# VHH binders against UPF0758 protein CT0611, part 20

Target 1, 126 residues: UPF0758 protein CT0611, of Chlorobaculum tepidum (q8kes1)
Amino acid sequence: MNLKVKGARDVFEYMKGRIPDETKEHLFVLFLSTKNQILRHETITIGTLTASLIHPREIFKAAIRESAHSIILVHNHPSGDVQPSNADKQVTSILKKAGDLLQIELLDHVIVGNNDWFSFRDHALL
Short names: E, the ipSAE of ESMFold2; O, the ipSAE of ESMFold2 at other seeds; V2, 0.75 times the mean of E and O plus 0.25 times the DockQ between their complexes.

## First folded at step 15 (VHH; framework vhh_7qbe_3)

Design t1 (from r6 with Y104F; at its last look DockQ between E and O 0.95; V2 from the best seeds 0.84)
Fold by ESMFold2 at other seeds, look of step 15:
Structure t1 (fold): chain B 126 residues (1-126), chain A 117 residues (1-117)
Amino acid sequence: as target 1 above (126 residues)
Amino acid sequence: QLQLVESGGGLVQAGGSLRLSCTASGSIYAMGWFRQGPGKEREFVASITGDRGSTYYVDSVKGRFTISRDNAKNTLYLQMNSLKSEDTAVYYCAARDYGYDYDFDHWGKGTRVTVSS
């Protein structure tokens, strides 16, 4: 019954109703199967995103335990402006490098707001 | 097969403007501009999706370049203002299908932009 994601719109739809407090930034990771089905998601941080708060070892430890083939990052911008910040780009770069080493691909980073999203993959940032 | 044809390149003085166009032979999810300067690797410039018009620009062109598309004409535009010598490059139109199974895999032959001082 797991949702298969084709692209970033499916990720956006999955996150509807799954952000506990939309007034705060949340960073999530989605763990995906070889068939791009969402196995589960996990909250990584709550509050203003900064690269120094991201611990690749804990994210990929969870991905390995889930037997994830790939991961997707999702976070919300409470402002509704879904353009990536420099911090968003730095976090993405760190986790892409770690995933490349472990061969657990970072497929996308999707920033969500009210009825809008931005996909790193759609814009060649991944 | 999808074909992409760029036009609008040429010689321009620094501080000038050019408008690039790219006509696609059919509808496609996302389109963008990449460029390759002399002795450099090809780099991303800007992109736009056809559904919501989501855009992204590389920092060096933000505020100077504007990407747009006319979905009825399958045409992508790049308005390039306040041109600088570092903008000299061959500009390539590129496009991709929707979804994680695809990438920017459709490419035009490019149009040359030369910015002289």
Scores: ipSAE 0.814, ipTM 0.906, lowest interface PAE 0.6, mean pLDDT 92
Fold by ESMFold2, look of step 15:
Structure t1 (fold): chain B 126 residues (1-126), chain A 117 residues (1-117)
Amino acid sequence: as target 1 above (126 residues)
Amino acid sequence: QLQLVESGGGLVQAGGSLRLSCTASGSIYAMGWFRQGPGKEREFVASITGDRGSTYYVDSVKGRFTISRDNAKNTLYLQMNSLKSEDTAVYYCAARDYGYDYDFDHWGKGTRVTVSS
């Protein structure tokens, strides 16, 4: 997949039609090349997101396997309200810290709803 | 280079209101307010994007502050209601370009807000 991501709108467009069941909460990770091209994405969790369900070692093991330069988190809110929850912020903080240590940057966390999105990066949360 | 000029700061009693403005010298993707209280690090307050008006607020100001922008005038506003002494700070306007190659890299000089008990 030779899809280049400039910013959060491109992430939102990429995820259209790629969420298997939009009535359920999904967390995905996108693995990016040095040119911000999406190498692939992977589903991390399905169901209500909590920080205890996130295992940075598995996410970054996959990122290293893919030779990813950076990653982006994507998360849908079935309600359509794209404002981040406290759990969303906690998960983001954990993965940002892990990425900083491994020098595989977490570029953004994009929450998607019905034709709307929220970007952590756009709002100085990353 | 993009210039940001804040205005509207002042002295107000707790429970009162103020409206801050920030005029940008040109168009930019996202704008926000940050603040620095006495002896504290600068902290995020609120931000808004120019495309869809996506907003975010730090928890301590939710329900009390409203961010908005007028893209035609390149002007950012912060309506500050139910002010508390903890809101005393220098408020900075900041802005960023679209995309992951950029951050909030444009900053105003700040406007002082003092909330008296």
Scores: ipSAE 0.799, ipTM 0.896, lowest interface PAE 0.6, mean pLDDT 91
ESMFold2 (binder alone), look of step 15: mean pLDDT 82; pTM 0.840

Design t2 (from r6 with Y102F; at its last look DockQ between E and O 0.97; V2 from the best seeds 0.85)
Fold by ESMFold2 at other seeds, look of step 15:
Structure t2 (fold): chain B 126 residues (1-126), chain A 117 residues (1-117)
Amino acid sequence: as target 1 above (126 residues)
Amino acid sequence: QLQLVESGGGLVQAGGSLRLSCTASGSIYAMGWFRQGPGKEREFVASITGDRGSTYYVDSVKGRFTISRDNAKNTLYLQMNSLKSEDTAVYYCAARDYGYDFDYDHWGKGTRVTVSS
């Protein structure tokens, strides 16, 4: 049975052990069902996050193929500082706008560090 | 059901300080401050979660405002230093439950802050 997420803590717990090289920045997308169950996740980029590396058409093509109701973005900060960068905010804005048009909601963007996380949704950024 | 009551607003000179309080009638996952200036839309100011104390600030107040909470008293604070005229607004306390099924749905009536030159 697929893991159901209620909020950002569940996303943080899901990502434990799923980041191949924690010394590098990874961006993931989680595809969710109508019941907020994780259908699967996919690695989008490895390395320093830059808005120019994000291709919404490919992310949402995958979301449509998965029959996803919604998506969640997750990325790690190797530094351990989970505050969002300007690049993090820019990527989030782009994907939120695309998701709103396609009616595949971006529910959250969760930044994970060693033992803590930051949720865009918890802080009214989504 | 949940009630939020703000206090601590008032008139203050530019460069001065003011501390806002918000008392909740019960425990809640996350709390924050929003504000609405004259002729402007309501905007986010700062928020804090009750579990790990995660915080976020809008850029215009970063370094000048400090959000904190006392979970034992169900009270949220906003320490506002180095106040500017553009900080003049009605400040609202807001709160939300944990999880993606919820939003900031609990709101106080607001407390007025006026920053004069």
Scores: ipSAE 0.802, ipTM 0.904, lowest interface PAE 0.7, mean pLDDT 92
Fold by ESMFold2, look of step 15:
Structure t2 (fold): chain B 126 residues (1-126), chain A 117 residues (1-117)
Amino acid sequence: as target 1 above (126 residues)
Amino acid sequence: QLQLVESGGGLVQAGGSLRLSCTASGSIYAMGWFRQGPGKEREFVASITGDRGSTYYVDSVKGRFTISRDNAKNTLYLQMNSLKSEDTAVYYCAARDYGYDFDYDHWGKGTRVTVSS
């Protein structure tokens, strides 16, 4: 049975041990069921995040293939500073708009560090 | 029904300081400050979570405003330093429960801050 997420702490806990190389920045997408169960996750990029590296059609193509009801973005900051960058906000805005059009909601963007996280949803950014 | 009561608003000269408070009637996961200036839509200012004190600030107030909370007293604070005329607004306390089933859906009535040039 797949893990159910209630909020950002559950996303942080899920990602423990699932980041292949914590010294590198990774962006992941989690595909969620109608019951907020994680169907699976997929690595979108490795390396410094920029909006030009994000291709909404490929992310949502995967979401549709997985029959996802909603998605969550996760990425790690190797520095441990989990505050969102301007690039993080730009990527979130793009995928929020695409998800709204396709009716596959972007529930949150969670930035993870070693013992800390930042949730866009908790801070009214989503 | 969670109740939020703001206080501490007033008239202050540019460059001055003011501290806003918001007392909640009970424990809540996340709290924040929003503001609505003359002729503008309500906008986010700052927020803080109760579990680990995660904070976020809109760029225009970074370095000038500090959000904090006292969980034992269910009280949220906003220390506003180096105030500018553009900070003039009604400031609202807001709160949300933990989880993706909830939004910021608890709101105070607001407290007015006026910054004179």
Scores: ipSAE 0.810, ipTM 0.905, lowest interface PAE 0.6, mean pLDDT 92
ESMFold2 (binder alone), look of step 15: mean pLDDT 82; pTM 0.835

Design t3 (from r6 with V58I; at its last look DockQ between E and O 0.84; V2 from the best seeds 0.00; counts 0 for: loop humanness VH .120 < .165)
Fold by ESMFold2, look of step 15:
Structure t3 (fold): chain B 126 residues (1-126), chain A 117 residues (1-117)
Amino acid sequence: as target 1 above (126 residues)
Amino acid sequence: QLQLVESGGGLVQAGGSLRLSCTASGSIYAMGWFRQGPGKEREFVASITGDRGSTYYIDSVKGRFTISRDNAKNTLYLQMNSLKSEDTAVYYCAARDYGYDYDYDHWGKGTRVTVSS
């Protein structure tokens, strides 16, 4: 019931039970307050993640509507291997740049697997 | 104040090996290696987290470099094999605290690696 995220482990724990079909790849965005409280999360895509399917205007339209101070990306790898793909890195780069322009920071991208996660921020990829 | 001290740099012939060490003055959540080659920007090389031992490597070093840590000694290692001239750089140890409330990384002063042809 505490909706504040301190770091990537909290994001991983928040997503437990919130992925509708863990056999499919999902990309989510978490909209955060100035105190890193989760305002809401939203599903962005379902299926294999590609950069060409990401529409920053729609993600940041939602972030502005929510009055989000910052966002976190989350996606699952059904395989359980949480190492980022090239597509994961490309999506992160696109949304980082858009967030920098709009001053809605992308704090992290967390890839979740079976009982493991990978944080772009923790690995200095953000 | 957290301090990071690198060691193990030196001159080595192409195809050779070096092992870098970084000793931290206290425990830290995530640690990694960066490098800065002549005339280049500092670039990420590899990282490892303390809680799960999660690792990540850039493609140019994958299979040649191995990152590891000894949490009891607060020491980070980089085993560098099959060295190439392009690996010549100052190698920096870096550490990052857990969480989104921290505004800075911790950095060592670096150790120089020169790979001769």
Scores: ipSAE 0.534, ipTM 0.805, lowest interface PAE 1.4, mean pLDDT 89
Fold by ESMFold2 at other seeds, look of step 15:
Structure t3 (fold): chain B 126 residues (1-126), chain A 117 residues (1-117)
Amino acid sequence: as target 1 above (126 residues)
Amino acid sequence: QLQLVESGGGLVQAGGSLRLSCTASGSIYAMGWFRQGPGKEREFVASITGDRGSTYYIDSVKGRFTISRDNAKNTLYLQMNSLKSEDTAVYYCAARDYGYDYDYDHWGKGTRVTVSS
């Protein structure tokens, strides 16, 4: 069950069939081992993403409990347009800063749609 | 060793257009353009992946610049329209391998773009 992720395509493939209601926006966090294996994922929010809905304290509490080496954010866009919104960029920036302080790296933020994805890491946003 | 060679820079009047090219010595996952203006730090401009053609542009160039690549020729392009004085910079081609173990680690020597008022 411990899928090893090499890059964003693997994250996209992992999320297939794991989004409870694809008609709604979800933000997930994936907790990774030192070998980039997915330990588990957790739903952070459901509904339109805003920075005010993000609680770094709770995300990193979970990451520390899992002994995660790093994390990946995953966000679905029901529209299928995987380009990041300003809210997506703000959320990513907040969690990047928190992760840098705690030395639990945010490796990527992957936005998923129907048969498509966008990686912040691939596009130098992380 | 992967090599990236830019071309197409020059002097252009504000409002004008230029097309930059970057030829890679081999196939690579993602390519992009960065630029460094006078007295400024290098900044990301745009990127494109080779697998699906996923693109991203910084806000200041969106709608004016178009990134594209020809995978058969290992060549990256940047079409720059409606150029402004703020676009004056050395433009660098850069590339990265697939995956989280890599960064944009491959860089060209740059091509200079000067936009005159």
Scores: ipSAE 0.834, ipTM 0.917, lowest interface PAE 0.6, mean pLDDT 92
ESMFold2 (binder alone), look of step 15: mean pLDDT 82; pTM 0.833

Design t4 (from r6 with K62E; at its last look DockQ between E and O 0.97; V2 from the best seeds 0.00; counts 0 for: loop humanness VH .140 < .165)
Fold by ESMFold2 at other seeds, look of step 15:
Structure t4 (fold): chain B 126 residues (1-126), chain A 117 residues (1-117)
Amino acid sequence: as target 1 above (126 residues)
Amino acid sequence: QLQLVESGGGLVQAGGSLRLSCTASGSIYAMGWFRQGPGKEREFVASITGDRGSTYYVDSVEGRFTISRDNAKNTLYLQMNSLKSEDTAVYYCAARDYGYDYDYDHWGKGTRVTVSS
């Protein structure tokens, strides 16, 4: 049975052991069912996050192919400081707008570090 | 139903400090402060989670305001330093349950803060 997420803690736990090289920044997308089950995840970028590397059409093309009801972004900070950067906020804004148009909701953006995490949703940013 | 009661508002001169409190009737996952200034829409100020103490602040208050909570007392605090006239607002305590099925759905009645020139 697919892993069901209730909130950001579950997303953090899912990503443990699934980041290939924790010394590098990775951005992932999780595709969710109508029951908030993780269908699969996909790596979007590796390296310093910039909005110029984000292609909403490819992300939502994948979301449609997965029959995703919603998506979650996950991003690691190798430093362990999980506070969102301006780039993190910019990427989130772009994908929120695209998701609103396509009616595939961006539920959260979870930033993970060394045994810590930050949720955009928990802090009213989504 | 969870109840939230704010206190600590008042009149203060610019550059001064105030400490707001919010007492909850029970434990809850995340709590935060929002504010509504004259003629403005309500805006986020700061939030804190009860599990790990994760915090976030809006840019305009970062470095001047400090959010904290005492889980044993079910009480949320906002220490406001270096107050500016632009901080004048009704400050609301809000809270949410854990998970994507919930939002900030619990709200206090607010406490008024007036910062004079």
Scores: ipSAE 0.817, ipTM 0.908, lowest interface PAE 0.6, mean pLDDT 92
Fold by ESMFold2, look of step 15:
Formats: C-alpha cells, sequence, structure tokens
Structure t4 (fold): chain B 126 residues (1-126), chain A 117 residues (1-117)
C-alpha cells in the first residue's frame, strides 16, 4: 500500500534508504495521488544542482504519465547542511510556476541531510 | 481559535536593537515573523519549527535577526540587532499547523517597529 504523506517529516522518512549514493547530490520528484499517497519517486539529476539542468517538461511529462495530482521535490545535501542554496530556490520557483499552469501543484521542496531536513513549505517559501 | 499576541515594538535608533515576543494561546507546529513596511506588501522575515528548531531567514535580515521559541511558554521571539531604516514595519506573528493541508493561517494583529536615523 502506498505511503501517505502528511507533511515534510513523512517525506524525510520515505527517503531513508532510497538515496543510491549519499555522497552525491541527487534531485528527486515524488508523485502524489489526490490523497497524498506516494505513487512513486524518480531521480531527476545526480550532481551539483543548477537551474540549467532542470527540464520542467520532463518532470511534468512523468507526473502526467503517473496521473499525479501533486508533486514534491526532494534533494540531499551530502554536507548535511540543509539550508537551501540560491540554485535550490531558483529550481523551486521554476517548477512551482510550471505546476501552477498545469494544475499539478508543487506541495513542497524538502532538502535532506544528516538526520535533518529543511522544508520550503514549513518556511513559507512555497 | 489559536490567538497570537505580539509585543516589544517601538521606536529605536538605527543601529539599535529590539526584541519582539509573540505568545500563542496553545501549541502549534511552526511559527514565524512577517512584516509590512509603508507602501509594501507583507513579506516573510523568519520562521522556526517547534519540533527540530529548523529556521529560515530572509536574506535582508540574516545575521542581524535571530528567531527562537520557548515551547513550554508557547512564545516566539525575534531578536533584532543592527536595525536599519528599511526594517521599519508592522511585524506580525504567524503560525501554521503541520502538514500540506495547512498554511500560515493564524495571525496576530502586529506590533509596530520604527527605526529612525
Amino acid sequence: as target 1 above (126 residues)
Amino acid sequence: QLQLVESGGGLVQAGGSLRLSCTASGSIYAMGWFRQGPGKEREFVASITGDRGSTYYVDSVEGRFTISRDNAKNTLYLQMNSLKSEDTAVYYCAARDYGYDYDYDHWGKGTRVTVSS
């Protein structure tokens, strides 16, 4: 049965054991049902995150194929410092705009590190 | 039904300090400060979660302002140092419940901060 996400803590717990190489930065997307159940996740990039590596059409193509009602971004900071970078904020802004147009909401961006996380939604960045 | 009451606003000279307080009528997941300057829209200042103490600051105040909370007293603080004239605003305490079904939906009435040169 698919895991239901209530908030950012659930996203952090879901990602435990699901990051293939914690020494590298990964960006994931979670696809959610109308009941906030995780349908699946997908790796978008591996390596240092920059806005030029993000292709909204590919993310939302996958979201449409999955019949996602909403999405959540997750990425890890191997350093353990979970504060968002400028690149993290820029990527989030781009995907929020695309999601608003497509009515597939970006609910949150959760940055995960060493037993800690940062939620854009918790801090009014979304 | 959650009530938020701010205090500590006032008139201060540029370079000075103020500490704002916000007492909540009950426990809540996340709290933050927003402000509205003359002729501006309300903007985010800083926030803190009650579980892990996760914090975030808008760039213009980072290093000068410190947010903290006392969960036993349901009280949020904002220590504002090195104040500038552009910090002049009504400061609002706000709070949100845990989860994606909620936003910052609980608001105080605000406390005025005026920074004079």
Scores: ipSAE 0.810, ipTM 0.905, lowest interface PAE 0.6, mean pLDDT 92
ESMFold2 (binder alone), look of step 15: mean pLDDT 82; pTM 0.832

Design t5 (from r6 with A95T; at its last look DockQ between E and O 0.95; V2 from the best seeds 0.79)
Fold by ESMFold2, look of step 15:
Structure t5 (fold): chain B 126 residues (1-126), chain A 117 residues (1-117)
Amino acid sequence: as target 1 above (126 residues)
Amino acid sequence: QLQLVESGGGLVQAGGSLRLSCTASGSIYAMGWFRQGPGKEREFVASITGDRGSTYYVDSVKGRFTISRDNAKNTLYLQMNSLKSEDTAVYYCATRDYGYDYDYDHWGKGTRVTVSS
């Protein structure tokens, strides 16, 4: 059965074993149903995350194709430090605005490290 | 049902320090401090989760304020150092339960911090 996410810890647990090369930064998107079940995830970028590499059109094109009700961003930090960078905050802001316009909500952005995570939602950033 | 009681506010000179506390009547996943200055909207200050104690600070207080919690006492703290006049506000404790169905929905009545020149 499709995994239902309640909160950020569930997202962190889902990503265990699903990051192809933990020595590289990845940005993923999780596509969610109306019942917060993960329909699928997709890798958006590999390599150092910058706002210039993020194209809302491509992310939301995929979300529409998957019939997603909402999305969650997941980004790993190979260093293990899960505090958001300015680039992480910029990317989140851009995609939040796009999701609001398209009515496909960005529920959270979860940054994962070795044994730790940071949730934008838990810290009132979303 | 859940009750939050803030304390520790007062008048302090610029450059000084204050320690705020917030005692909750029950178990809490995430706690945070928010503030509202004169004529301003309420803004986020800092937060801490119960799982691993993940913290986050708004840029304007980073390096000056420290959030912490004592889970045995259900108490949240905010150590405020190097205070500036811009830090003058009513400080509110707020909490949220775990999960995307919840938000910061429980709020204290606030404690006033006044930073004088």
Scores: ipSAE 0.714, ipTM 0.858, lowest interface PAE 0.8, mean pLDDT 90
Fold by ESMFold2 at other seeds, look of step 15:
Structure t5 (fold): chain B 126 residues (1-126), chain A 117 residues (1-117)
Amino acid sequence: as target 1 above (126 residues)
Amino acid sequence: QLQLVESGGGLVQAGGSLRLSCTASGSIYAMGWFRQGPGKEREFVASITGDRGSTYYVDSVKGRFTISRDNAKNTLYLQMNSLKSEDTAVYYCATRDYGYDYDYDHWGKGTRVTVSS
């Protein structure tokens, strides 16, 4: 059972079968060890993503509790179009700033759709 | 030892078009164009991945610029249409290997684009 993440494809593969209702938007956080192994994931929100629903304090409290070295954001686009929305970019910016201050790096934000994904890290957005 | 060579820069009138090329000496996962205007910080322009052809563009160039790659030739292209004076910059090709251990950390020397009014 290998939970190690090398890059965004591995994040996409990890999320297969782990999104309860793919007709709804879900935002998850993955907590990673120093060896990029997934410690666990946690659902942050269900429903249309907006920046006002994101509470960095709660996400990073959980990251500290898990002894995470880094985190990855994942959310699904039920439409199948994995290009980031403005809300996706706003959420990413907020959590990147918080992670930089706390020294718990946001490694990536991976948007998943139907057999497709988009990586913020691959496109220099992180 | 990876080498990146940009070409295609030059002087062009506003509203004109220019095509940049970047040839890599080896196979690369993600490639992108960045630019640095006079007195400005280097900024992202567009990127494309080799595995799925995933692309992304900064908003200021959407609809005007098209990124593409020829994997057989390890060559990245940027077709720039409807050029504006604010597009004046040195354009850099950069590459990123697959995985979170890597960043955009291989850079070409750049090619200058000057858009005259």
Scores: ipSAE 0.760, ipTM 0.877, lowest interface PAE 0.7, mean pLDDT 90
ESMFold2 (binder alone), look of step 15: mean pLDDT 80; pTM 0.819

Design t6 (from r6 with Y98W; at its last look DockQ between E and O 0.81; V2 from the best seeds 0.00; counts 0 for: pae O 2.3 > 2)
Fold by ESMFold2 at other seeds, look of step 15:
Structure t6 (fold): chain B 126 residues (1-126), chain A 117 residues (1-117)
Amino acid sequence: as target 1 above (126 residues)
Amino acid sequence: QLQLVESGGGLVQAGGSLRLSCTASGSIYAMGWFRQGPGKEREFVASITGDRGSTYYVDSVKGRFTISRDNAKNTLYLQMNSLKSEDTAVYYCAARDWGYDYDYDHWGKGTRVTVSS
């Protein structure tokens, strides 16, 4: 996989056609190279997102195995409302802290809807 | 280099309104407002992106503050209505270039807002 992501729009475009059931909430992680190329993505959860479903050890074990320099979180809101929930912010905070310690940066968290997205980085939340 | 200049701060009675402006010396992608109250750490207030005008607000200002931008003037606005004493702060404009390749933010020097009871 050679796609470079320059910003959140590219992440949104990458996820088109890659969400198995858009009526359900999915959380994905994208593993990135030092050149911001998507190495691969992995589904973390399906269903309503809560912080208790997120296991930083497993995510970063996968990131290390993939030789990722950085990661991006992506999830969809089936409603189309891309504003972050409290759970979204909690998950982001947890993984940001873990990434900072491991020096595998969480570059962004992108919430995707019907034809819109929200980027934590673009809104200075990362 | 890129410069951000805030204006519009001042003294206002509780329940009143102010409009803050931030003029950038060049075109920028994402802009936002932060504030630092007396004895507090700087905190996020609101942000807006350049490509679609996507906005986000901290909960404490939703319904009272409106962020907007005029891209032709490279100017960011914060309309602040129904002001409360806890809104007293120095308000800072911040800007970020588009994309993940840019690792720095630009900051203004701030404009003071004092809300008196």
Scores: ipSAE 0.341, ipTM 0.691, lowest interface PAE 2.3, mean pLDDT 87
Fold by ESMFold2, look of step 15:
Structure t6 (fold): chain B 126 residues (1-126), chain A 117 residues (1-117)
Amino acid sequence: as target 1 above (126 residues)
Amino acid sequence: QLQLVESGGGLVQAGGSLRLSCTASGSIYAMGWFRQGPGKEREFVASITGDRGSTYYVDSVKGRFTISRDNAKNTLYLQMNSLKSEDTAVYYCAARDWGYDYDYDHWGKGTRVTVSS
């Protein structure tokens, strides 16, 4: 069965060994079942994150095709500083609004670094 | 039932400092401060997790406020420096359990902070 996530630490553990080049910034989406099982993940961007690179219709088209109940955003900060940038917050806001309309919840956004993470959900940003 | 009790509010002149405390009746994963100003909606101020001490601050208080916790005493602190009239609000301590099944569901009754010009 697919891995079930209970909280942000599980997301961080899932991403270990799944980031192709940790020296580059990656943004991923995880598609989740009704039981919070990871159905699969998909790379959205590689390189410096900006809101102009995010296309909600493509992310949610994929979510609908996967029959996802909810999604989680994950991205890495090669610097190791896991504090969210303004771009991270803007991307999260856009996708939260789209998910609320489509009733495919953005459950969390987890920023990962070397042996550390930041959860938007843990800090009331979601 | 988890209980959260705030203290340390009061009247202070702009530019001054206050330290808020919140004592929890038991251990909990994440704690934070929220505030509600006159005629405004409640807003997030700062939060800290109990495991790694991950913190986050709203931009308007960054550099002026410091959140910390003493896990042995189940106590959350907010050191507020360089206070502005815009910081006038009722400050609430809040807490959440770990995991996606939970939210900030535990709330104190609040402590009033008034910053005079």
Scores: ipSAE 0.767, ipTM 0.888, lowest interface PAE 0.8, mean pLDDT 91
ESMFold2 (binder alone), look of step 15: mean pLDDT 81; pTM 0.827

